# Ledger of designs, part 36: VHH binders against Mechanosensory abnormality protein 6 (mec-6)

Target 1, 343 residues: Mechanosensory abnormality protein 6 (mec-6), of Caenorhabditis elegans (o01811)
Amino acid sequence: DLNKRVYNHTPGPCRVLTDNYKGTAGMTYVESQKRVYITLGYGRAHDLKTKTGIAFYKTNRTDGRSQQEMYDLIEMTINWNGYEYKKEFIPTGIDSYSSSNGRVLLYVINAHPNHQCIHFFQIVESSKLNHRKAICDPSFSSLQDIAVVGPDRLFVTNMAAFGRGWAQILEFSLQTGQGAVYYYDGSKLSTAASSLIAPTGIGYDAKRRILYVGSMIRESIFAYKVAKDTTLELLYEMMLLTSPIGVFVESKTGDIWIAAHPVIHESAWHYTHPENQNIHSPSQILRIRIQEEGNSWVTTEPYANDGATISASSSVVFTDEQMLIGSSFGRLLHCDLTHSYIT
Below, E stands for the ipSAE of ESMFold2; O stands for the ipSAE of OpenDDE; V2 stands for 0.75 times the mean of E and O plus 0.25 times the DockQ between their complexes.

## First folded at step 20 (VHH; framework vhh_nb_b201)

Design gd1 (from gc1 with G53P; at its last fold request DockQ between E and O 0.90; V2 from the best seeds 0.85)
Fold by ESMFold2, look of step 21:
Structure gd1 (fold): chain B 343 residues (1-343), chain A 120 residues (1-120)
Amino acid sequence: as target 1 above (343 residues)
Amino acid sequence: QVQLQESGGGLVQAGGSLRLSCAASGFTFSSYWMGWYRQAPGKEREFVATISPDSYTYYADSVKGRFTISRDNAKNTVYLQMNSLKPEDTAVYYCARESYLSGTTGMDVWGQGTQVTVSS
């Protein structure tokens, strides 16, 4: 096939959870609360007019809510505790840590073009975030996503040396490898992997101690073994033949969910010109089940859309027979999974 | 060799105060969340307080407002200031270090414990 074609299908009934924000870019599932947290308003990093914030969706279907309330998003209130640059907060990549003592921590990438940072929060009082600190480093030029491996211990992806324009397009076309994975160990930041080609989504499988890192341009997921000292050893590459943007790892099964779009031109244009509604990318969700680490895996496609319903999918969460799909500049979608071969 | 050593326990009258200390060695103390747990006779060990590398604190509801956890990264020491003590605070108090990378959450290193007894 000279041109890639997406044939639309869903895993079951789907609905729009919100259209009210220019971007629903990142999501994390907090099992202890039965909530999916969603970052809102990534489009503001590209000068789109939109509110920014963090909201959650309650996954528990038996908690006594009405049919109308069942699909509500609840916005979080942020207690900034005197943080000077709260107006420069454009949340995108997100992950969480739930402790056995009930403490829930939330880690959020700030995608503001002039203030790229990792923000540390605690979830308090049901719907409030208590801001703890931000880490802002000169090397943060294009932060994309975050994977938590412990309390205040996290890996983040930085996609490219150039943040915009023709220089970035040339960087990607030549596959020059200016991306990196950084590691924060609770006190200091270090480089965990360097010379990477457009790293994007990142996810951690704690049972296998494997860190999965997407490469937009290589159209692959790279699997790294995480040593006890947190150094990374590349184990293998899973060629997807589509561009991974978001990575979600199920904690119970280790199954890997990928939000993907394969059109490099549309990715570059959406990042550079998200206001152009004539440029959209198909939205694709993959599920990978590892059968033998490094040697065999089974890939299924629970969702695909040619861009008419949702464009440029950027994140995915699966839990409780429900799937949520976020997008960098658009709507948030929810689907019930009713096809037995997908579950 | 990773070690945690508690001190400062003892007998105190109800309404009084005690300050517990926990000296840490054998690891990069400034990179870890540290915590205090306690265990009363015949009961399960329960969470008391935890503190981040940068001194952000989190408390069990039963001690909030009465106990204060703190740390001194230069001395590799975590503290628990216990005020307005009640007889139900009587327990062995354990210092602990929070784990990372594993599929389980919780503490991976424990101290030997120090006895706190609050008399009525």
Scores: ipSAE 0.805, ipTM 0.926, lowest interface PAE 0.8, mean pLDDT 87
Fold by OpenDDE, fold request of step 22:
Structure gd1 (fold): chain B 343 residues (1-343), chain A 120 residues (1-120)
Amino acid sequence: as target 1 above (343 residues)
Amino acid sequence: QVQLQESGGGLVQAGGSLRLSCAASGFTFSSYWMGWYRQAPGKEREFVATISPDSYTYYADSVKGRFTISRDNAKNTVYLQMNSLKPEDTAVYYCARESYLSGTTGMDVWGQGTQVTVSS
C-alpha cells in the first residue's frame, strides 16, 4: 500500500534511551538478570560509521538507581579469546539462554556482509562476555534473526539469497522464496524450513514449542510447531498487513510482540539510503495474543510512529510494563505502558 | 533408552584426587551440554560443572580451580577430574544432560550417582 499513512500513538510516556549508535537492531530479554541486551551498530553493515557491540538495559525499577541512571545503557566488554575476525562483528539479531545453573549465554547474528555468522557468547561477569565461537556457513547470505530453543540449539532466519542491493530487491519483487530457517543443533547446521519469502524476525514459545517466523514480504507470521526431533510443522499463517521485522515472545503469557515496517517502500528507501538523516520510515509495534485454543488471536497496536521519533523499528521487548523498541539504524526507544493501556 | 551412568567414586583423603566418569547412551551425546551435580547429606543438589558440545566449560565457584570437567564425544563420556578434594566435597555426584526445547531450562536426564567421600 503506497498510500498507507501511519498515525503516531504511544502506549504511555516514551523516551529515547540512545541515539549514539547507528542502530539498536536486536534485543533479547534475560529474565534471570532482569536485563535487556541490545545489539549496537547495525548501520556499519551499511557502511555507516559507528561503534558496534552489545549493551544492556536494566529493567528493574526498584534497584536504588536515580531517575537518570534508570535509563542508562551499559556496554558489555567482550573478551574475544583470540577470535580473528572480531573487527568484523556487526551484531543484529540476538537471543539468550538462561540455564538453571546460572549460566547465561548470548547468541548473536553477525550482519557483516562478508562475515555473516552466528556468534556464541557467555556472560562471565556483570558486564563482560566471553566469545566462545562463531558458526559461519556459505548459506548465510542474509541472516536476520535468531531464536534459542536450548543451549546451543538455535533457529536462524536467512532472508534472501542476495544480501543486499538491487538483486535483493528483485528477489523480493519476484517472491522467489529463497529464504530459509536454519537450525543448529549444537554441532551441526541444517535446514529447518526452506522456500520462504523473506523471513525476518523469529521468536520461540518454549511452553507451547511454537516457533514464530515473520515474513517481511508476505506481511505475515508463520507459526511452526517444533517437534521433539526439532523438525518444524507449519501450523498456521497470521496475516498482519504489515512487514514484520522483529519478533518477541513473552515467556509468561505467550504473547507475540512484533516490530514492523508498516510502509515497506519507505523502509526500503531508508535501508538503501541510511546515511541520509532526512530519510526515515515508519515504525509499528503489534501485540498478538494467542487464544487458549491456539489457533485464534487478537492483534493490537501499542505503538506507531511516522519515523520522526523512531525510524524502521526492528526489535521489541516487553517486560514489567516497559516496552523497548529498537531500530536498524538509530534510536532505542523506551516506553512505559500506562494503566490505560489494556493488555 | 537414554541413560547416564556414573563411575569412579570412592573414598579419598583430603587433598587427594578422584576422576569421575559418566557414560552416556541412547542419544546424540555430542550435541548436548553435559553437567555434574552433587548432593551432600542433608543438603540440596548443587551445580558443580558443565561442558558444552565443543568443550567450553563452566564451574561453580566452590570447585573452580580444583575440578575440571571434560568430555570425549567419541566415547560418549563426560569426566570430572577432582583435585585438592576437601571434606566439604563429600557427596553423591550426578551426571546430567541439559535439556532443550522445553520451557524448563534445566537438566532432563540424570544418572544414578556415584558416592564421593573425602575424609579429613
Scores: ipSAE 0.894, ipTM 0.948, lowest interface PAE 0.5, mean pLDDT 94
ESMFold2, look of step 20: ipSAE 0.800; ipTM 0.921
ESMFold2 (binder alone), look of step 20: mean pLDDT 87; pTM 0.884
OpenDDE, look of step 20: ipSAE 0.849; ipTM 0.925
ESMFold2 (binder alone), look of step 21: mean pLDDT 87; pTM 0.879
OpenDDE, look of step 21: ipSAE 0.878; ipTM 0.939
ESMFold2, fold request of step 22: ipSAE 0.664, 0.767, 0.772; ipTM 0.870, 0.910, 0.911
ESMFold2 (binder alone), fold request of step 22: mean pLDDT 87, 87, 87; pTM 0.881, 0.881, 0.886
OpenDDE, fold request of step 22: ipSAE 0.880, 0.885; ipTM 0.941, 0.944

Design gd2 (from gc1 with S99G; at its last look DockQ between E and O 0.80; V2 from the best seeds 0.82)
Fold by OpenDDE, look of step 21:
Structure gd2 (fold): chain B 343 residues (1-343), chain A 120 residues (1-120)
Amino acid sequence: as target 1 above (343 residues)
Amino acid sequence: QVQLQESGGGLVQAGGSLRLSCAASGFTFSSYWMGWYRQAPGKEREFVATISGDSYTYYADSVKGRFTISRDNAKNTVYLQMNSLKPEDTAVYYCAREGYLSGTTGMDVWGQGTQVTVSS
């Protein structure tokens, strides 16, 4: 719909946390640490000049920090342990595993056009990461997001056969279904789902063993039951009437938060011209609550923006009445949610 | 059937060394983090060490520098080399597999345990 418009609204006060990294594309919440880890610099994958890395935001508001410090991002230092291709690290999708003993592992998608890999990190100090290894495969052409189901067990989305450019646009236009979900079991990579149309964000509900996979082109979320043997069974498709990019599953409620591009043609234009600051794409956050019966859901829209405040939302995290919104090439936004949006 | 079996426990003097083994069966061993836990009488079970399929290790502070966890994927075995043993290391030592992400510990398979006693 070329005439589709987005009406701006916020769930409460919002502020820009940073605009310095030409992208805050991916986020994961680590409850045990009360931290949101954020990937920085996705724009480099599209030839923008920017720093790349990982930072975290502390969600705790009662730790004695000043109001100014409360919204600070802290960059992680990465010990690459001699990894040869550390300069080709352009992080995007990210997820985490937390053990009961306090060990936290981060799994990060590298969006580098020539080095599509999954990177494994361990948090060793408050602001230090050790790089463990990278998993690379020729089938990785357009990795988007990652969902952890166990230690070193994860699903990743591969959106298309082509990584970028006109060939990718054509692929999307033709809806050839060249996307896939891959599974890494700790030692081997396998295909969990294939023939998907532009899979993007992915999230896992560990309590219910449900994997949610967004489809950008179908404007839908697919819900898969994850069997004990990690095979996927499609349960249902949720039509969103918007393009999901990021998926976040709220652990307490099971609610699904979606970062979306409500106007896909503007998004496409933005992605083909990310260097042009006058070109922006609208942002949208949806919240989907699955009913107890599991066969119905309620969708709300806590946030929408025409792109002037935040362009091309790509990730979302909700915790403790706070919402973070990441974007592909720009700002990280923080919003406080009023009670009217918390059901 | 998924199974873990510990061995190598025994009585040792303070300052001595002991090597525990855990034989795994019934699953793809190399795909799992394996760990050691211990439980002393009257105390809660505590984490000792864990090792990834690719031999990345993580230790409890109480055993760092003294204990070494390792594995042989070809033999489906995880080891715990315990040096400079102290009386406070006396416990039943358990081997465990770290399974799927859950809201709890994540350890889904346990061995029967092996007794380690360190005399003063």
Scores: ipSAE 0.861, ipTM 0.930, lowest interface PAE 0.6, mean pLDDT 94
Fold by ESMFold2, look of step 20:
Structure gd2 (fold): chain B 343 residues (1-343), chain A 120 residues (1-120)
Amino acid sequence: as target 1 above (343 residues)
Amino acid sequence: QVQLQESGGGLVQAGGSLRLSCAASGFTFSSYWMGWYRQAPGKEREFVATISGDSYTYYADSVKGRFTISRDNAKNTVYLQMNSLKPEDTAVYYCAREGYLSGTTGMDVWGQGTQVTVSS
């Protein structure tokens, strides 16, 4: 595996922020708070024993913390307000909305096999979440990710199937086009796009009103124009030749960051044997800079690893010259960006 | 063609109560967060309260415990019950609707406003 180590690259110094959970699958950046929120414990949806929850990383490097405290995660306390199924909570996909009035809302996919839902929270005080409601539609079979377009207005991806073992993978692959993007309009759920092939990560560029949806099997990002009535018009496909899992859109530049699995069969093997420490899936982070929408873009690779340091990268956030990488079953990584020719 | 129309403003003595109403038309009311803002002479407009389509509420610190926002989705109306009024609450009160899809977060539709005057 020497030739894989030759291909390992980082954008600068990296460190592990946590290895205490089986999964750090989803992340969202809340600019108004200078915080990255991370969902913890996705491995429990794949029969790993782990605590689940939500934590945040403070991105402000000038807030007076010591060098040791600079990389701490702070776990959130959830006020469930009597919600009956709180023990069935396996958080994964996550996104947020910050209002000009100071209200900050958080939307979290529950990936529990028997309780797939979208949970609605308000972030309150320094480290508390108030649970507002859950939406648990029968069509939710394999929810993956969320993109927020307004308060209580969101798109979600449903992959149709994400199973265990090769027999289940074969069964689901024969059902080509079983995925969908759903839209919640603040009151009702509807189908925004159907017959999609393994949709995964999703991200929204509010300035340009473009929704980016990853397809694991097509190894591509699809760009949709979001109409005023929230219907989706497919604009183009960016073929990546790697399987996108997480999508992060920089609000200021519109640059697209992608957490990807470059070796699909190793990813599939890792997902079927997540407890085996000798089974790794390579982790890759791409950055796409749009030059001319639909016609011209530049792709760079700020991070690549053969899986030994971080396996099965599932999410990425970039802010303040910092990059965080989440993984489906393992650790959370933080890197400083000091190699400008890579980024 | 989206319209918001406030009513219920007026003159009230300190310690008194007043209920504002906002009639909404031209949009799917239950899909939107609705809010109340106020503006005193010479000051910037300030947030008072907001409510989701499913009646989850959020208040400014200055009005917590005294004001209650509510809505009736069948009547397309949002309300602000103002109790224990103080002279500092004197302002024009605006009903507002929170927008989506845009590159900015905030209210995209405003009412005309209704004057509330609290005498000492």
Scores: ipSAE 0.839, ipTM 0.937, lowest interface PAE 0.6, mean pLDDT 87
ESMFold2 (binder alone), look of step 20: mean pLDDT 89; pTM 0.901
OpenDDE, look of step 20: ipSAE 0.712; ipTM 0.871
ESMFold2, look of step 21: ipSAE 0.790; ipTM 0.915
ESMFold2 (binder alone), look of step 21: mean pLDDT 89; pTM 0.903

Design gd3 (from gc1 with M107F; at its last look DockQ between E and O 0.88; V2 from the best seeds 0.74)
Fold by ESMFold2, look of step 20:
Structure gd3 (fold): chain B 343 residues (1-343), chain A 120 residues (1-120)
Amino acid sequence: as target 1 above (343 residues)
Amino acid sequence: QVQLQESGGGLVQAGGSLRLSCAASGFTFSSYWMGWYRQAPGKEREFVATISGDSYTYYADSVKGRFTISRDNAKNTVYLQMNSLKPEDTAVYYCARESYLSGTTGFDVWGQGTQVTVSS
């Protein structure tokens, strides 16, 4: 893939929602609020100077806002409730749970190299987060992403035994199976799957009870059935021939959206030298529709970029004919999906 | 095997207090959000309060400041302390357990209810 070229295209008109943070790495859609929550500042985990935080984008285009206001991000205020390590918060992987009683819970991975944790928040008022607790475990070395399957019930990916540096690069080059999926059951943490090769993005289809886990090194998505006792049964592998980083599952259709890095060695250079403007990682978004369970699927590519417009795509959300693309070290992109534009 | 049993209901004068209990069995109690709902005659069941396994709480606006939900994980019991009771609090109160997997209905196990009547 040293000679792989990326041919740019979009699904419709696109714009930059923000370029003010070094990283817009993770996103989750909260349907009950018509909001996409975005984590900001992942670059600080790689020694870039940046503000960190969480913001949201309002997806309702018919709520009477002006054209300029329609694309605003609103930053959340965090009430830490005395949490001692709030200065070491570098948010990345994110997911949510909404209940019919109006309670909305938010779960966020802290990617700080020396404080890998899962943070539990409740969304309160319009733009405030109340911190509940953090779960930190010695096994957390390279937390990547989180999939919520119920209130305080979540799966999380841990990519590798080494958190960064040359040891991690050697681990990936040798394809050693040091990654895992952990499960939190509301009280205790356990290992749901072990000996995995660079697990990254994770997404859950609640209606079909299927958990999708990306493998960066195998360039594949693995589909697991989630049993009633929350054990995982591997169903099948979808080979993508590109490195999946983020996974988003449409609740109505079960279609799977993948934020991917098509040139893995350029991703490796970008992550090791994120300050270097001359080092880009191409950005790709795939959409997968399952035709026959476990047997066949159709893959399309709504977005691709050689890295000049957006580098190292890490997350994707699709809703209301809108697509948002987050990136590991850079800007947040928004596209309308229309039939009148070439892609 | 999963069961929820409410107790502590009764008749009380307006302004009074009452404490409801819900004994749980057949599941790992500390892993679940537990809640209280109520249903007045001829009305829809409405949310009252919920509490996480680590005792983080969420309340309906109509009861904030008057009702307190709590739990004792050693006794597998959730409580609702109701103070400053009003006649409009008259209802059957149900204890409930929230489902632990998405794709199942919100609260999936219910008790049989306990009557609370607040006289003018």
Scores: ipSAE 0.643, ipTM 0.862, lowest interface PAE 1.7, mean pLDDT 87
Fold by OpenDDE, look of step 20:
Structure gd3 (fold): chain B 343 residues (1-343), chain A 120 residues (1-120)
Amino acid sequence: as target 1 above (343 residues)
Amino acid sequence: QVQLQESGGGLVQAGGSLRLSCAASGFTFSSYWMGWYRQAPGKEREFVATISGDSYTYYADSVKGRFTISRDNAKNTVYLQMNSLKPEDTAVYYCARESYLSGTTGFDVWGQGTQVTVSS
């Protein structure tokens, strides 16, 4: 739809947290720490000059912090433990596992064109990560996002056969269904779902054992039941009429938050010219609330932007009446939700 | 049936060493994080150590440098080497399996425990 237009609206006051990393592509919320971890510098995968790494934002507001401190990102120091390709780390998708004993593990997608891998980290100090290992596979051509279902057990999306460029655009246009969801069971990789059309964001509802997988080209979210043997059964498809990129499942409510590209051709143009600051793509955040019966849902749009404030939203986190919005090549946005909507 | 069985507990003098073993059965051992907990009389159960399938380890601060957790996946066994034991280490030690699916938080299978007593 070449005539599709996005109208700006916010759920409350919004501010830019950072614009320094040419990308805040992925986020994960760690409840036990009241922290959002953000991947930095995705733009490097598209030859932009930027620092890469992982930072966190503290979500608690009652710890006596100053106004400035409340909005500061803290970069993590990574102990790579001799990892040979540490300089080729371009993080994008990220998720976490929290153990009852306080151990927190981070799982991160590396989007480097020559080293697309899944990286395993452990938080060992407040601002320090230890690198455990990287899992690489020849089938990794366009890794996008990650959903953790247990310790060292995770699903990842591989969006396309081609990693980037016009070949990828052509692949999407032809809808050849070369995407997949892979599963790592702690020891080996397997294919959980194949012949998917541009799978992107992925999120897991632990309470219901439902895996949500976004499809950028189909403009839908697929809901899979995760069996005890970790096989996937498709339950239903939720049509969005927008391109989902990031998926966040709120643990408390089961609500599905989606960062989307509402105008896909503008998104494509933005991704082919990320160095040009005059080229932007509209952003959109959706919230889907699943009804108790599981057969119906209500969709709300708490945020939309024509790209001037935030271009090409790629990730979202909601907690404590605040929302963070990440983007592929640009700034990180923080919004206070002052309007409550009942679904 | 999923089972964990601890062994190796006993009485030891302060400064001594002890090696605990936990034999697992009924599940794919190498795919699980395994851990040790302990409970002293009148105290709550506390975390001691855990180890991943690929032998990545995590320890409680109180035992770092003294205890070593390891595993043999071929034998479906997890071990706890305890050195420089102190009287405050006296407790029933439990082997546990960490849940592989989120939604069941923490450890979902426990052994019966083995008594460790450290005398002054």
Scores: ipSAE 0.750, ipTM 0.886, lowest interface PAE 0.7, mean pLDDT 92
ESMFold2 (binder alone), look of step 20: mean pLDDT 84; pTM 0.851

Design gd4 (from gc1 with T104V; at its last look DockQ between E and O 0.64; V2 from the best seeds 0.73)
Fold by OpenDDE, look of step 20:
Structure gd4 (fold): chain B 343 residues (1-343), chain A 120 residues (1-120)
Amino acid sequence: as target 1 above (343 residues)
Amino acid sequence: QVQLQESGGGLVQAGGSLRLSCAASGFTFSSYWMGWYRQAPGKEREFVATISGDSYTYYADSVKGRFTISRDNAKNTVYLQMNSLKPEDTAVYYCARESYLSGVTGMDVWGQGTQVTVSS
């Protein structure tokens, strides 16, 4: 729909946390630490000049911090342990695992055109990461997002056969279904689902053992039952009538939060001209609440923006009455949600 | 049936060494993080060490440099080499499997434990 419009609305006060990294593409919430980890600098994958890395935001508000400190991002220092291609690290999708003994692992998608890999990190100090290893495979052509189901057990989305450019655009236009979900079991990589049309965001409900996979082109979320042997069974498709990019699942409620591109052609134009600040793409956040029966749901739209405040939302995290919104090439937003908005 | 069985515990003098073993059965061993815990009399169970399927290791500060966790996936066995033992290391040592999929982020399977006693 070429005439589709997005009307601005917020669930409460919103503010820009950062605009310095030409991208805050991916986020993960670590409950045990009350931190959101954010990937920085996705724009480098599109030849923008920017710093890349990982930072975190502290979500707790009662630790005696000043107002300014409450909204500061803290960049992580990475010990690469001699990793040869550390300079080619362009992080995007990210997820985490927290053990009961306090160990926290981060799993990160590298979007570098020549080194698309899954990187494994260990948090060793408050602001320090140790790089463990990188998993690379020739099948990695357009990695998007990651969902952890256990320590070193994860699903990743590969959106298309082509990484970028006109070939990718053609692939999407033809809907050839060259996307896939891969599974890493701690030792081996396998294909969990294939012949998908532009899979993007992915999130896991651990309580229900349901994997949610967004499809950018189908404008839908697919719900898969994850069997004990980690095979996927498609349960149902949720039509969104918008393009999902990021998926976040609340651990407590099972609610699904989606960062989306409501106007796909504007998004495409933005991705082809990310250096042009006058070109932007609308942003949208959806919340899907699954009913007790498991086959019905209620969808709400907590946030929408025409692109002037945040362009091309790509990730979302909700916790403690606050929402963070990341974008592919730009700002990170923080919004306070009022109790009246959350049903 | 999923099972873990510890062995190798005993009495040792301070400064001595001991090697614990944990034999696993009933599951794909190489796919799990395995760990060691210990519980001294009157104290809470505490983390000692853990090891990934590909032998990445993590240790409690109290045992770093003295204990080494390792595994043999072909034998479905995890080991704990304990060197420079101290009286404060006296405890029942437990082998455990780290859970996944079900939302449990802790250990879901435990062995019966093996007694380690370090004398002064």
Scores: ipSAE 0.838, ipTM 0.920, lowest interface PAE 0.7, mean pLDDT 93
Fold by ESMFold2, look of step 20:
Structure gd4 (fold): chain B 343 residues (1-343), chain A 120 residues (1-120)
Amino acid sequence: as target 1 above (343 residues)
Amino acid sequence: QVQLQESGGGLVQAGGSLRLSCAASGFTFSSYWMGWYRQAPGKEREFVATISGDSYTYYADSVKGRFTISRDNAKNTVYLQMNSLKPEDTAVYYCARESYLSGVTGMDVWGQGTQVTVSS
């Protein structure tokens, strides 16, 4: 809808955690560490000059840090272990797995236009990543996001058959359904769902074994039951009337947080002209609470911005009354939630 | 049908070495993280080491540098090489398989255990 309006509001005080990178596209929360890991530099996939990497934000506000240190990001050092294509690494979609023995695994999508892969890392020491391996498959044309359902057990979204350019625009206009969800079972990659229309964000509710997959063009979230054999059964569709890009599921409540683009034509302009700071795209964060599975849910909107403060929101994390918002080409935002009617 | 069977335990002098083996059957071995745990009399079972299907390892601090976990996917076997043994390493050692789905207990299959006794 060309006539959609975005009315700015926040759930409480907000601040910029960083604007030093062209993109803060993906985030994952590791509860055992009280850290949010953030992927940096997605703009390089669109020919912007930027540093790429992974950093984390510490969510524990009572750990004795000063006010000046409280919002610091800490950059990770990557030990590539001789990986041949490390210079081609543009991290974006990210998720994690924590074991009771203290081991933390991190899984990251490489969004490089010519080298799309899933990278496997182990977090070691306080701020180091050990690279284990990369899985690269010819079918990976437009990887978007990743959801971890077990150790080395992953679902990933591939948005379209064409990874970029006018061919991709035509594909979306014709709505040919060339997107897919792939599954990695610890040794083999397979197709878990096919003929999908622009799948984007993906999130997993482990307690209910439900996988949520966004569709940018259908402006919906699809809910799938994950069977014991990891096959997917479509349960229902939640129509949002906004384009979901990132999905975050709260582990304790099952509440679904969505980073969305409410005005698709402004998003399209922003993505085609990412270097132009005068071209904005609105940013929207939704929170969905399931009242009765498949039948009723309550949607609230903790954040919305016309793009002036943050454009093209791509990821969201909520924890400890804090919300972080990542964006495709721009800054990382942090907000405190102080309005109880939003939570 | 999923089974894990440990072997190689015994009595050894402090400072000595011992190699444990765990034979696995009934599942796709190479797709799982495998681990070793131990339990001393009167104590809780504790983590020792774990290894991925592609042989990346993680160790408890108490054994780091002394113990080495390894696997042979062709033989469906995981090993624990235990060097520089101390009396506090005395325990029943268990082989375990990590669950493939989150939301279940961390290890979903256990072996019967093998006794390791380190004498002073």
Scores: ipSAE 0.678, ipTM 0.877, lowest interface PAE 1.5, mean pLDDT 87
ESMFold2 (binder alone), look of step 20: mean pLDDT 86; pTM 0.878

